Miniprotein binders against q56419. Designs and how they scored, part 176

Target 1, 326 residues: q56419
Amino acid sequence: MEGRTLEEVQEEVFKRHGVLVPKKELEDLAKALEEAGLLLTEKVEARLKEEEEKLKRERPMRLAGLSYPEGEREARAFLEAFRASYPGEGEEARVLLMPHLEPSRVPEVYGAALAALEKTPPPERIYLVGVAHRPLKEKAAALPVPFQTPFGPALPDLPALQALDALLPFELFNTPLAFREEHSLELPLFFLKGRFPEARVLPLLVARRSPELGEALKVVLRDFPGLLVLAVDLSHVGPRFGDTPLTRTLAEEARRRDLGFLERLAEGEPEAALAFLGANPTRIDGVEVVASLLPLLRERKGKVLAHRLDLEAPTLSAVGAGTLVL
Below, E stands for the ipSAE of ESMFold2; O stands for the ipSAE of OpenDDE; V2 stands for 0.75 times the mean of E and O plus 0.25 times the DockQ between their complexes.

## First folded at step 13 (miniprotein)

Design ic13 (at its last look DockQ between E and O 0.85; V2 from the best seeds 0.00; counts 0 for: pae O 3.0 > 1.5)
Fold by OpenDDE base, look of step 13:
Structure ic13 (fold): chain B 326 residues (1-326), chain A 108 residues (1-108)
Amino acid sequence: as target 1 above (326 residues)
Amino acid sequence: GDLIEELEELAEEVIEYLEEHGEEELAEEIEEQIEDIIEALESGDTESAIEILTELAETIARVLHRLGAPEELVQKVAILIFDVAKALGMSPRQIYEIAKRFARAIER
């Protein structure tokens, strides 16, 4: 199945139904679905191939009308409302860490990102580095096509993407289907495109830490200057993520780890930030992204603008989100 | 075979656009350069092919930008140029230099 790995199905079933289906049961179900779906597999493969062919041209919106408005007028009002949810002022960003969580859950954190973007001169290009919630063939990937938004298409910076590909020891343009439904790019991109309509975008996903990516990007950013955006969430705690229901102690630990991570990044000490997390017991989402981008984060001082640990009441689980400017 | 087809597709798209915009002399020049690349490839002179492609890429980018070509065309042309560059076995450094030149040529 060139489309969804068992882990992706597990994650989707988990996202939709709050049930962690054991990998073995998913294997059995996938096998049963493969056996029952020999006819479905050809149709699914044909559909996946069709979707892959479409992704050679553009990445359509998947969350329009769900997570954000589809219409441009309504989308602009949405941006304004999110900006209004953060009472502070931003700072100029050369590097922006922002969430990719459902915007309605952490409006003030996205508002803080917008506040930072207000103080940021319009970049020629945005390096948007998200988290791969689906398996990639390589440690990282890019999709060199327009991403649809309510503000028009976010156009790729093909020269800069090709420059990056040339400096990587692996094919950067891999696993296009991983981008099809990847919210870690789509949600931040809504805010970024709304603020910087003329900026080109480099949509990047990280599945596993790639020091090579950070070194390559350091060279590329010298010749192709732009805004670096880390679209990452923070702690993931509670039953949805394999913990007991959220307690005060668990929430305090999640906040401690989130803030301790962000503060060390704000001090220009990304290695210390990673070391502080250790085995990452609260499952900070952005670890692999930060670990990949160490050369770009070193010695950059900045400020934490916002943080929230948001409770998902139906699952008694919580996700951390933050906004950091460097 | 695939490389020649990519070069022919590149030629067709760029030449068609240039002819539609009254740049017939430049269309002929680009056609000649693509023919020179093909001839260099057929002769086994990959180095000459890479050199011609590098100059052609910059020229095409500059002209499309000057004419205000649709972004979709600029993107398609960029993809084709880089696919050709990869197929030619260009080094990472050579591809990087093409990308840098292309980007500069389309800077507003």
Scores: ipSAE 0.030, ipTM 0.462, lowest interface PAE 3.0, mean pLDDT 87
Fold by ESMFold2, look of step 13:
Structure ic13 (fold): chain B 326 residues (1-326), chain A 108 residues (1-108)
Amino acid sequence: as target 1 above (326 residues)
Amino acid sequence: GDLIEELEELAEEVIEYLEEHGEEELAEEIEEQIEDIIEALESGDTESAIEILTELAETIARVLHRLGAPEELVQKVAILIFDVAKALGMSPRQIYEIAKRFARAIER
């Protein structure tokens, strides 16, 4: 029916099948299809509104039993296994960069994050900044509700979130549906909540560079001290991400970009880290978060604790993950 | 939301908790402050309503902390306080200040 008249459709059906379908039957069919499409649209809209209202009250676990255990006892054992995957010593973190990649793919990288948390005094709150994988209505967003974990709910720091919202030129609480499936918050939060069960959380997503967010957070962190966590992955290379199949050369470039980025961050030079990436040919997804948070990263020196470029054999692709303390 | 309805809900949540924990006199004082906010609004004195809310928010936070209130109650009260603050048309600076005072009181 794409630009065809009912008569043209009628003629084609007759030509193909030897049956003349009356125009009224074709008109009735067209109306029924249009009506069915309108009904489907109404049902989808109602479903999305229902989901959005649920997310205004709490954010349930979506990866329990898939990426981490559902039960609390098993979840605690899971944490210990990840810590054991990194036999090294951590350092106290004022800022922690950690991945949001599937934990089983980079166990020592998450283990390094746990080692850093082991050396970090329990904070009053955690500023958890992830990468939006769904569109946001604004450059950044938060969801001021409890996030469920196997260790109990991670409660929002409502005063700090309201203070942050007050300083931004846009509404911070703007896209609840974007949080529904957002693993860049859920996966790091499992580890953070397990180590800091009493800390409140500011669950933040960045979709696009927001200098305003970094400036506002610098003010808020002064009055509402806490741990800043950049929950970001590094290079994304291979056909899954628009490249040729992973080769030794592409993998070496991805490692070089990842480590060069992390090392410049560790030197307290976030602008240099961004400049090093240029057009970001290996698609490090941490760039939007780093670019937003420049005021919080400048002149903070630290250490890269771990890095891994993990192979996705079925897709001939790879994703980089790292742990950085500042 | 309805500003008066939100103020009444804030009062109900806090006062019920205080009375259950033997703080009847404090509950009456908080009820009076909420009524003072409503009276200020009815007279068009938004400035007074904002001042009273600012002090009330800090007082409620201190009391809930002292009594070891459940986190769910603290969260609910915080939501109501900030909903009221926005409905009063408080400036970003004023909202920031009330957030800072509330946080300091509930943490310490």
Scores: ipSAE 0.746, ipTM 0.906, lowest interface PAE 1.0, mean pLDDT 91
ESMFold2 (binder alone), look of step 13: mean pLDDT 82; pTM 0.786

Design ic14 (at its last look DockQ between E and O 0.83; V2 from the best seeds 0.76)
Fold by OpenDDE base, look of step 13:
Structure ic14 (fold): chain B 326 residues (1-326), chain A 108 residues (1-108)
Amino acid sequence: as target 1 above (326 residues)
Amino acid sequence: GDLIERLEELAEEVIRYLKEHGEEELAREIEEQIKDIIEALKSGDTESAIEILTELAETIARVLHRLGAPEELVQKVAILIFDVAKALGMSPRQIYEMAKRFARAIER
């Protein structure tokens, strides 16, 4: 029961198995899991505390050997293969929007990001803004520690992180455990570190739109120049996300929303991009990130380099991914 | 107590590195400045402590950069400095300016 309410678990069991488990049985199971898990909760709390203490020093790889190779030589070959999957040339990026989806699902989209990075002078620092898939204490957070990669540790830019923290009305260094397994940072960081081994990183997560973050970053970027990276996915449609199985109509709608969003961003109209989505019925993942970074996206013209709506066949669901350069 | 311990840790890390690299005079100067910060704190002169720390932070950053210090050490020192800055109650503007100076001192 990782952060899900009993009602959400009940609904999920009902959706998966067609059985409505009585709330009381779920409560008893949760209580038995809590009692087994109270011993586990003290052990889990102790372990979580230990893991939190470890996260004060470094963020270890979680997806090495799964999503990307652990070994440096193999990791370099992986980067080259992904770059080769995109037949085009990139453009210099001041802002890069790229996916955080499983790389094997959208290789050419990551390839497009690599193509853009080839045309980008090595930045001193990378502002890597991901999506929080776990709750944060604040609207946004940062983890000011080295992130392990096959290319060595991605070192934090502590001065720039502290400058950012100083301009925010909340503590930026919050919820370290949210970073432990956050793939929205780990996956893009693999590609970024592989291309820019000497760049320092600002690992940022957004859980909810924070206009304050965008305004603060606008000031920070003036004094601490660097590459801004939005690590966001696009539409999430199908049964995994509460829709019917993917149909041509649903796929066309997802693509329309993804491309309509990206094109308006490419025109330097991020507010128009958000307005175009409305209630976001196809669940574009990057909305809260873009909404937070409006001051940095305004009036910047760019180009959509790649887009894919990738089908997950076992669930008849699909996720959109794109690469945009500004 | 916690602030003094952090200052002592900062001193140990920086002074050790400087002595290992033959910068004994500079190590003594930094040690003296850290002592001055501690004395300012003991006397309740927080303003003087902030001023000394701000200049010291930039000096340490420049020296570590000049000596080619490992990035891990630079990061550790930065953490300690900013922890001390927060504990001293430095204003957002003061922290921002210190961060800016530190970053410039370690620019390649």
Scores: ipSAE 0.786, ipTM 0.909, lowest interface PAE 0.5, mean pLDDT 91
Fold by ESMFold2, look of step 13:
Structure ic14 (fold): chain B 326 residues (1-326), chain A 108 residues (1-108)
Amino acid sequence: as target 1 above (326 residues)
Amino acid sequence: GDLIERLEELAEEVIRYLKEHGEEELAREIEEQIKDIIEALKSGDTESAIEILTELAETIARVLHRLGAPEELVQKVAILIFDVAKALGMSPRQIYEMAKRFARAIER
């Protein structure tokens, strides 16, 4: 019951409407509401189970027509427009850090990633490590199915995924529903698949830092070489994220934190990058991924190609995005 | 039941492709190995089934690579092989080594 007796409800109805509703009728109503709640729960559970079964076969596009074009021809032109947004030259990436923020908000940052990919020999596979925005049953997860793109399906690297799963102290294939709407994989994948149409993918999510994942990936990457991609955003500041409205001072702090983090990563010092953030006052999104992947980032020097702290004018908030090659 | 069905699916996919490409002797050999796995399972001899599957997985990968098999077929075959491996109760070390051998064979 809702914290009142049926007699109290009966009395209140009579007081307000002048109608005495028999106790039995109120009991029937309460039972019907309870049953309706149970039916809604069963319907939601059945729908989620159905979606989970579909995700065991493939992961469909969720952002086509919203964040990028659905058709291949238009998608190819879109890709080239983003490359043109970054007038500089890239460098070969053995590890690439790139954003998962809405592409139209940071076109030159995605363009820098494309410039890096131009200098990168086509890999056999791409280890795509995103940030889980829905809870996972474990610290990390993968979904070993094709991810649909306008350029055709991005096929999973099943042997590498199975090898990774075998090395972890938990089931890697643990939360298929978390991938259903996960833009931190879908948005970077659009660009990666467009440039490396033959590369297989390991679509990975991190919810909470996992040293075990980093150690396992170090072993797997040795035996299954490929491109490691950290698909992460940087600072999140402003009212949307629990701060005061964005000021120039807060924006300068966020930019300083973003660049200081990226620069320390570029020096091959990921522990120093994490220490630089302290309590992470600007909520850099990449912390859990970097903390998981320390063994893969140590002593690997590189370059920051691009950075943008993008203003969300309606919310007086901002999100940082960067491109780093190692 | 389900494991046997997966093995029969694996056999059909691989054997059909091999026959289409003139590899009938190899198709016969692979069919026989899959039958041996099924017979070992029916007799409760999981250890033999694991040993046969381990060698078979690498052989299938090597042949599919040599014949230039479409990636979609390689994916379906890999799914079936690892589903069978897990259902047989292969250890993490056995699965890792199978994955490594499979990947090297399909890439080379």
Scores: ipSAE 0.675, ipTM 0.872, lowest interface PAE 1.2, mean pLDDT 90
ESMFold2 (binder alone), look of step 13: mean pLDDT 82; pTM 0.800

Design ic15 (at its last look DockQ between E and O 0.86; V2 from the best seeds 0.80)
Fold by ESMFold2, look of step 13:
Structure ic15 (fold): chain B 326 residues (1-326), chain A 108 residues (1-108)
Amino acid sequence: as target 1 above (326 residues)
Amino acid sequence: GDLIERLEELAEEVIRYLKEHGEEELAREIEEQIKDIIEALKSGDTESAIEILTELAETIARVLHRLGAPEELMQKVAILIFDVAKALGMSPRQIYEIAKRFARAIER
């Protein structure tokens, strides 16, 4: 009945079944359907409110048994297997860029992150900055609650989060439901909590570039030192992302964009890294996070430890992932 | 209303914890500071309560951390300190100062 008038519906029923349904009966049916739809909307809204209230107390694991093991012993073995997938040595990180792509797709990229963490003194806290995959009410958000992991709860750094909120021109604690299924925090957190079980966490999401976030974080990091983690993926190419099927030419372009971006970041030139991408034709999802955090990335030199453009064979698409230490 | 009730309940929990760990004199001092803050919240006379809260936040964080208080209790205390700070109308600079003092008090 999409876009049809009541009379058009009546005519169609008569054409198909030889029965003229009175207009009043059609009106009564339409009203009943509208009322039933209203009740379904209220039921969905009530369920979402319940989920929001739960998220104000803790953020449970959503990917245990799917992306990583639920049990602590098995989770530690899983973590060590990922470290072994990267045969190289890391470097101390004050800033770490790592992926949030499904870990089994890019094991050596996560392994490189673990290698960097081995060289990094245990921090008091971790500033974990992911990419919002659901809308936020503001440019950025945080959820100041424990995030459950197989290694125990990752406790929020409540003083540092409140200090950050105080410096922003918007409410930082603004969209709890956006965190419910947010893998850009959950997947990196598994690795970070496994290596730094005592570190508190600032779980942050960026939806749109926020220069004010970067300026506020520069102040907060001075008084609340810690490890800054950019939990971002790189190129997204192929039909799942609006392109033609992945070709060798498109894959080579995506790899070039990923590596050129990472290497310019490694030279302490984040503005040049963004400029290199131009209109971002391969849809690197790290751009909004990098653009937010410019004050923290300028003149900080480092090294690209790993990169992979991983094929999604069923969708003829690919996603890039990398590990960068600064 | 709800904030005052939560603050009274946390005060009981913190005071009990301190007394059980041999800090009876400090427990009495903290109890009085919390009562003063509750009275300021009820009356709307907030400036002296801001000073009391700032000192209380550092002191209670340091003592509970030194005593090895459960992380759950530390989290409850932090939540209420900042909820009270906002209810007292503290400025962003004042909230930042409390956060900094609290964080330094629980630093390993």
Scores: ipSAE 0.793, ipTM 0.921, lowest interface PAE 0.8, mean pLDDT 91
Fold by ESMFold2-Fast, scan of step 14:
Structure ic15 (fold): chain B 326 residues (1-326), chain A 108 residues (1-108)
Amino acid sequence: as target 1 above (326 residues)
Amino acid sequence: GDLIERLEELAEEVIRYLKEHGEEELAREIEEQIKDIIEALKSGDTESAIEILTELAETIARVLHRLGAPEELMQKVAILIFDVAKALGMSPRQIYEIAKRFARAIER
């Protein structure tokens, strides 16, 4: 198809400029562009390898100065403002479901999470389970390095991560580059580190349903007890997500779907929660996380502390966010 | 090669910290245990190397934690121990056991 594309370029130049460029000159130009493309590919590969090597040592902040303040003092004030956005006192959590949506859009939902963390005794470690927004080589992955925050580095729980890796049928530390830019971990971690500065963390990403992850985590949590955090957003509706433009009816359906899902989780019935979503389970990004963690969610009763549907008027779209304590 | 290098690095990090904190005799004991692992590996006795490493991992974790070693050192030591364990071909069950013993030794 190469020759055809060169002929199209030749015709277009003739139409615009009245000049017939010899095919040989176009071939030479195409070859030069291809050679430049090969050099760009080599440069991109070199940069990715360099970034992967840096990720073996630490995971830097990517959203500091954008989604949260860079400085510790300003970050602390920011955290307190979010807590103040929620008028309740929260409840103790053994399992916490919280969002990873841009915090400024749903401050009261993050405030509810902070209220729950205030009532929760400081854990030895936090199992932070987010959603992979980039492909993983396996169904799930982890990155066993310090994650930088304005409150200091969140240190990995290396023994617990190694114990988890040992129980899995796949290599847990399989896609370091997927963690380079991952807001489903970075945004919840900001709040978790601010509240529990001494807790070690297991930063986990789920791309697809992994029952083996849930089974392994059930074993690991028994021997390495800690706080389980599901960092998931709820309904994604509207054209930005490949859906129909948002109407009042669709917004109400999204709110009912989100709340029905959360309420069934709060009853200790995660299978019923997944079934309630019916034909639209893919419109909640946390469905793969919940499906993976079934053994950890069954028969745990709790409470929905907050729910909001964040409306993005310019795109006629919305994202649901909630805080659930189990 | 690489495995022995990691064992030597583990020895250097731990022994340096212990000597800096007046634990000269304990440093000598840990140094000898690491040398025993290296000698077992050179003679092809992987089973003895695994047994010594399992006990040593818990001992190192406990001693460094007791002495208030900085988290940076504790993280580095943990990485070296698990790298050695995997390079030795330890089974998932054996690696899980080391992880459990190490975590218990450094509990807050």
Scores: ipSAE 0.813, ipTM 0.928, lowest interface PAE 1.0, mean pLDDT 89
Fold by OpenDDE base, look of step 13:
Structure ic15 (fold): chain B 326 residues (1-326), chain A 108 residues (1-108)
Amino acid sequence: as target 1 above (326 residues)
Amino acid sequence: GDLIERLEELAEEVIRYLKEHGEEELAREIEEQIKDIIEALKSGDTESAIEILTELAETIARVLHRLGAPEELMQKVAILIFDVAKALGMSPRQIYEIAKRFARAIER
């Protein structure tokens, strides 16, 4: 349970199981897991240190054979099937917003992203900005190593990453372990690498809004041109996220928030998009990413290619996904 | 100590590759430049060290790229160069300039 407070764990257990575990029992369990985990923490720390040392060389696939095929031939067929799931044509992207949700849940949304990529000249580099689902030491982070894919390694653009680091007031190369299992990068990268095998990648994570990141990237993109990809999901509603089971009203609100957000981005008004969400009651995942990248999104007009609110039936919860081209 | 070790590692990696590919003269030139950086550091002439490193970084990138060096080597060399640059206390602008020159040197 790395990075969650006992209160967050208590709340999650309550949400999942309807049982309020007393904080003391969670403390005792955390302590027993800490004591079992103190022996495990030395072993886990040694293992985490070993994993961190491995992450200095490469980021291995974690979702191969689960979310996408491990084999290249099968992976290519997978891409083709996803592209086929979207009946429309794409547009050339300078900025692509796409999901990081499990691909099988929203195939046509990924298909729309592929359609956009078909109309996009091969970039020299891809700035892939995902959402940190684990705590970062800083507001944002990068991992300057090859990311394994079924299409071969996605190689980092080290010069561009260093240029970005130089312009940030914090160390960009922080929290490598946050990248180990981060699906917000791995899943989009599968599609991106499959379409642009020669493109170098800047794998970036945002945990909290960083205006500095957007300003720095604006400068970097001038000297190091490339495709900007926002790998973000939209609304998260239902019991898994602290709401009542999905109702028509809740689904309509989620869709309204998602589409209202995406359309304002498509109009080149990212500040209006953020303002439209207010307190973000439907928990749009991409808010911190968009808030960080405002300088890059301003005055760029584009088009919403796809949107879906996908029901997870076992939990009566739903997640929004969209594809936007700017 | 750590800075000198990184410079020596950079030298070893680049010189080894160049010698293996018949670029013995260039290997000697790069070795001499790295020695000059080390001597500048020992003398407290950080400015000269930064200047030499900046030009050397571009030269190394260009030559390795021209020779078709493996990506693993290119990455290792880039990491070492930027580690050295940071350890030298180079300004953000100076690091940015190295990055820009390095990227241009490896453009096709």
Scores: ipSAE 0.771, ipTM 0.906, lowest interface PAE 0.5, mean pLDDT 91
ESMFold2 (binder alone), look of step 13: mean pLDDT 80; pTM 0.746

Design ic16 (at its last look DockQ between E and O 0.70; V2 from the best seeds 0.72)
Fold by OpenDDE base, look of step 13:
Structure ic16 (fold): chain B 326 residues (1-326), chain A 108 residues (1-108)
Amino acid sequence: as target 1 above (326 residues)
Amino acid sequence: GDLIERLEELAEEVIRYLKEHGEEELAREIEEQIKDIIEALKSGDTESAIEILTELAETIARVLHRLGAPEELVQKVAILIFDVAKALGMSPRQIYEIAKRWARAIER
């Protein structure tokens, strides 16, 4: 690897194979590549193929022991602590918007989601719609396999997934490797599985707005009722995202955008919420998800339960998170 | 060729499980239905193949659920059925109908 940074290699592997190899694995691989030269492209391809084959069976935990406890007992205590961090009561949700940010950064926002789930009758299935932080072959994708959690596997609803696939103009079961490390599903799923251990899951990712997804889901939800969960973050501001360091003015703008977005969603006006953001100058993460799910969000009134703009001090950047029930 | 191989794989997985659980009559019935699908395909009678597959899918779903089949098997069988359905050129409505019937078959 003549002169390329690990990041460039990661990006190239990502571009070619749709897999983000962890930096440490890339470091180990780069060290092995420095040691083994040309043989590594074949080994990388073989490993990626092996990982893809494994993803046909299950999606293993990637953030256990990092973002949440691996052990079930400790995981339950974790849920209780997060619930305790939100002093309010929840409301019954038919649609739940919740974050996918590192839980420790916004505990009360996840606590608000748990509060809402306490008031929600156990659903037969959960439509979990996350954000693709990696490229997808199509606008949206699903992975029809068990997702591992400390509470046991979250099992897929295969019939409902196939029903959804049937109504889409593209193959829903695409880009399995995009799910391997996608935290936008893993983190919310921890909380959802902990609260609803018997609910089956439809793990969905949106890379780009798909009106077809919302229309298809509207039909599917009539025959396959369940809880719709939007796992989305809000504003992303500061140097990590191409801005100047966080200032009072920048933080106020981020909060204004976040709250203005959530409030319009709470009023049942998702088109107004999107219009309010315009070019999305504060980079609200959930825009493509909301734009895809418009038919499911229209005329549904609800409540904003929590919001936080959390500072990442080492980078002087901030990310918005919110919890909304509809 | 690939479609027939998938049907044979479906048959092997379901029939093996049913025989292991004492459902020999049902295993024979399912085997016969899969053979009928294959023969319909060979004769160019795709409509009959689709009809048989639709009923078979519901039957398999119900039986695996009733017997408490391992989730891994249920998943494998479901994937095979829908792969076969797609390979048969079933319409979105027909695939949707299989999915709907499957869900009803496993409702408690």
Scores: ipSAE 0.761, ipTM 0.900, lowest interface PAE 0.6, mean pLDDT 91
Fold by ESMFold2, look of step 13:
Structure ic16 (fold): chain B 326 residues (1-326), chain A 108 residues (1-108)
Amino acid sequence: as target 1 above (326 residues)
Amino acid sequence: GDLIERLEELAEEVIRYLKEHGEEELAREIEEQIKDIIEALKSGDTESAIEILTELAETIARVLHRLGAPEELVQKVAILIFDVAKALGMSPRQIYEIAKRWARAIER
């Protein structure tokens, strides 16, 4: 209705259906539709406000029974099965890159992360940095509340979060609703909490590259030591992501981009890793996180433990996932 | 108004726990420090209120840790401390100092 007059609508109805609807009836219909839209908007806004208030107290599980088991016993068996899917040994991680893709799609990649955690001394806290899938009011955000898991609540490290907030040129606690359904935190957190049940968590999201976040985290990590986790996926290719159907050539390119990116990170050269991607033609989603965290990744050498480009046959698309220890 | 209410809530939570665990002298001392913050605010001496809060935050963190306080209480008290710090208009550096002192007080 935007951009059209009622007379134009009336004429179009007459041309298509042979009836002339009086202008008053069209006016009444338009007003009723506007009023119904306002009422729906008020109901949605009230529900979102209610959800926002709940998120100021805790973040409940959204993927229990869907991506991982709800019960603690079953959840522990789930972790064991994932560890078993990676037959190798891990290495100690001071920085861990792991996916947030649906775990059942890349079991050995999550298994490699568990193998690395197995070799990692239990940290006092975990800096969990995911990718915002909903808009943030700022470049980055945190939610300083317990995140529920089958292993109990993952408690926030409130002092470290407040220290980080104090160093940023923007309010860190800025978009609670963006965390409501954010799987890039929930899925990795399941594995991290299961392995390190006593660790507190800094649940962080990046929407756009933030050099100030990386500089602030470098200071905070010195005073509040812990494990840094980049919870990111790699290439996204195929029609689901705006490409042509997946071909062997596109899959080979995606794999080459994923591995080249990870290998340059493993050499302690995060700027080179970003430059290797150029315009990011395979849409690696870890780019904004890596670009934010350059000060924490420079000159830190490590190893790629696992990679998979997982095929989505029904959509003729693929998503890459990897495990990197630094 | 809201700041005084938060200070009173902080006092109530901490003092109740301390009294339940036989720490009446510490409860009295903390109550007096909170009253000193309120008096400093009434006199317009925000800088004194900030200094007292900074020392109080470390003391509370240390005492609750020593007594093995439940995590729910520790979290609630931490929230109140930082809410008060922000309402006092503390600078980023001052808030960072409270956070660092708190973290050190609860590390062994």
Scores: ipSAE 0.679, ipTM 0.885, lowest interface PAE 1.3, mean pLDDT 91
ESMFold2 (binder alone), look of step 13: mean pLDDT 83; pTM 0.807

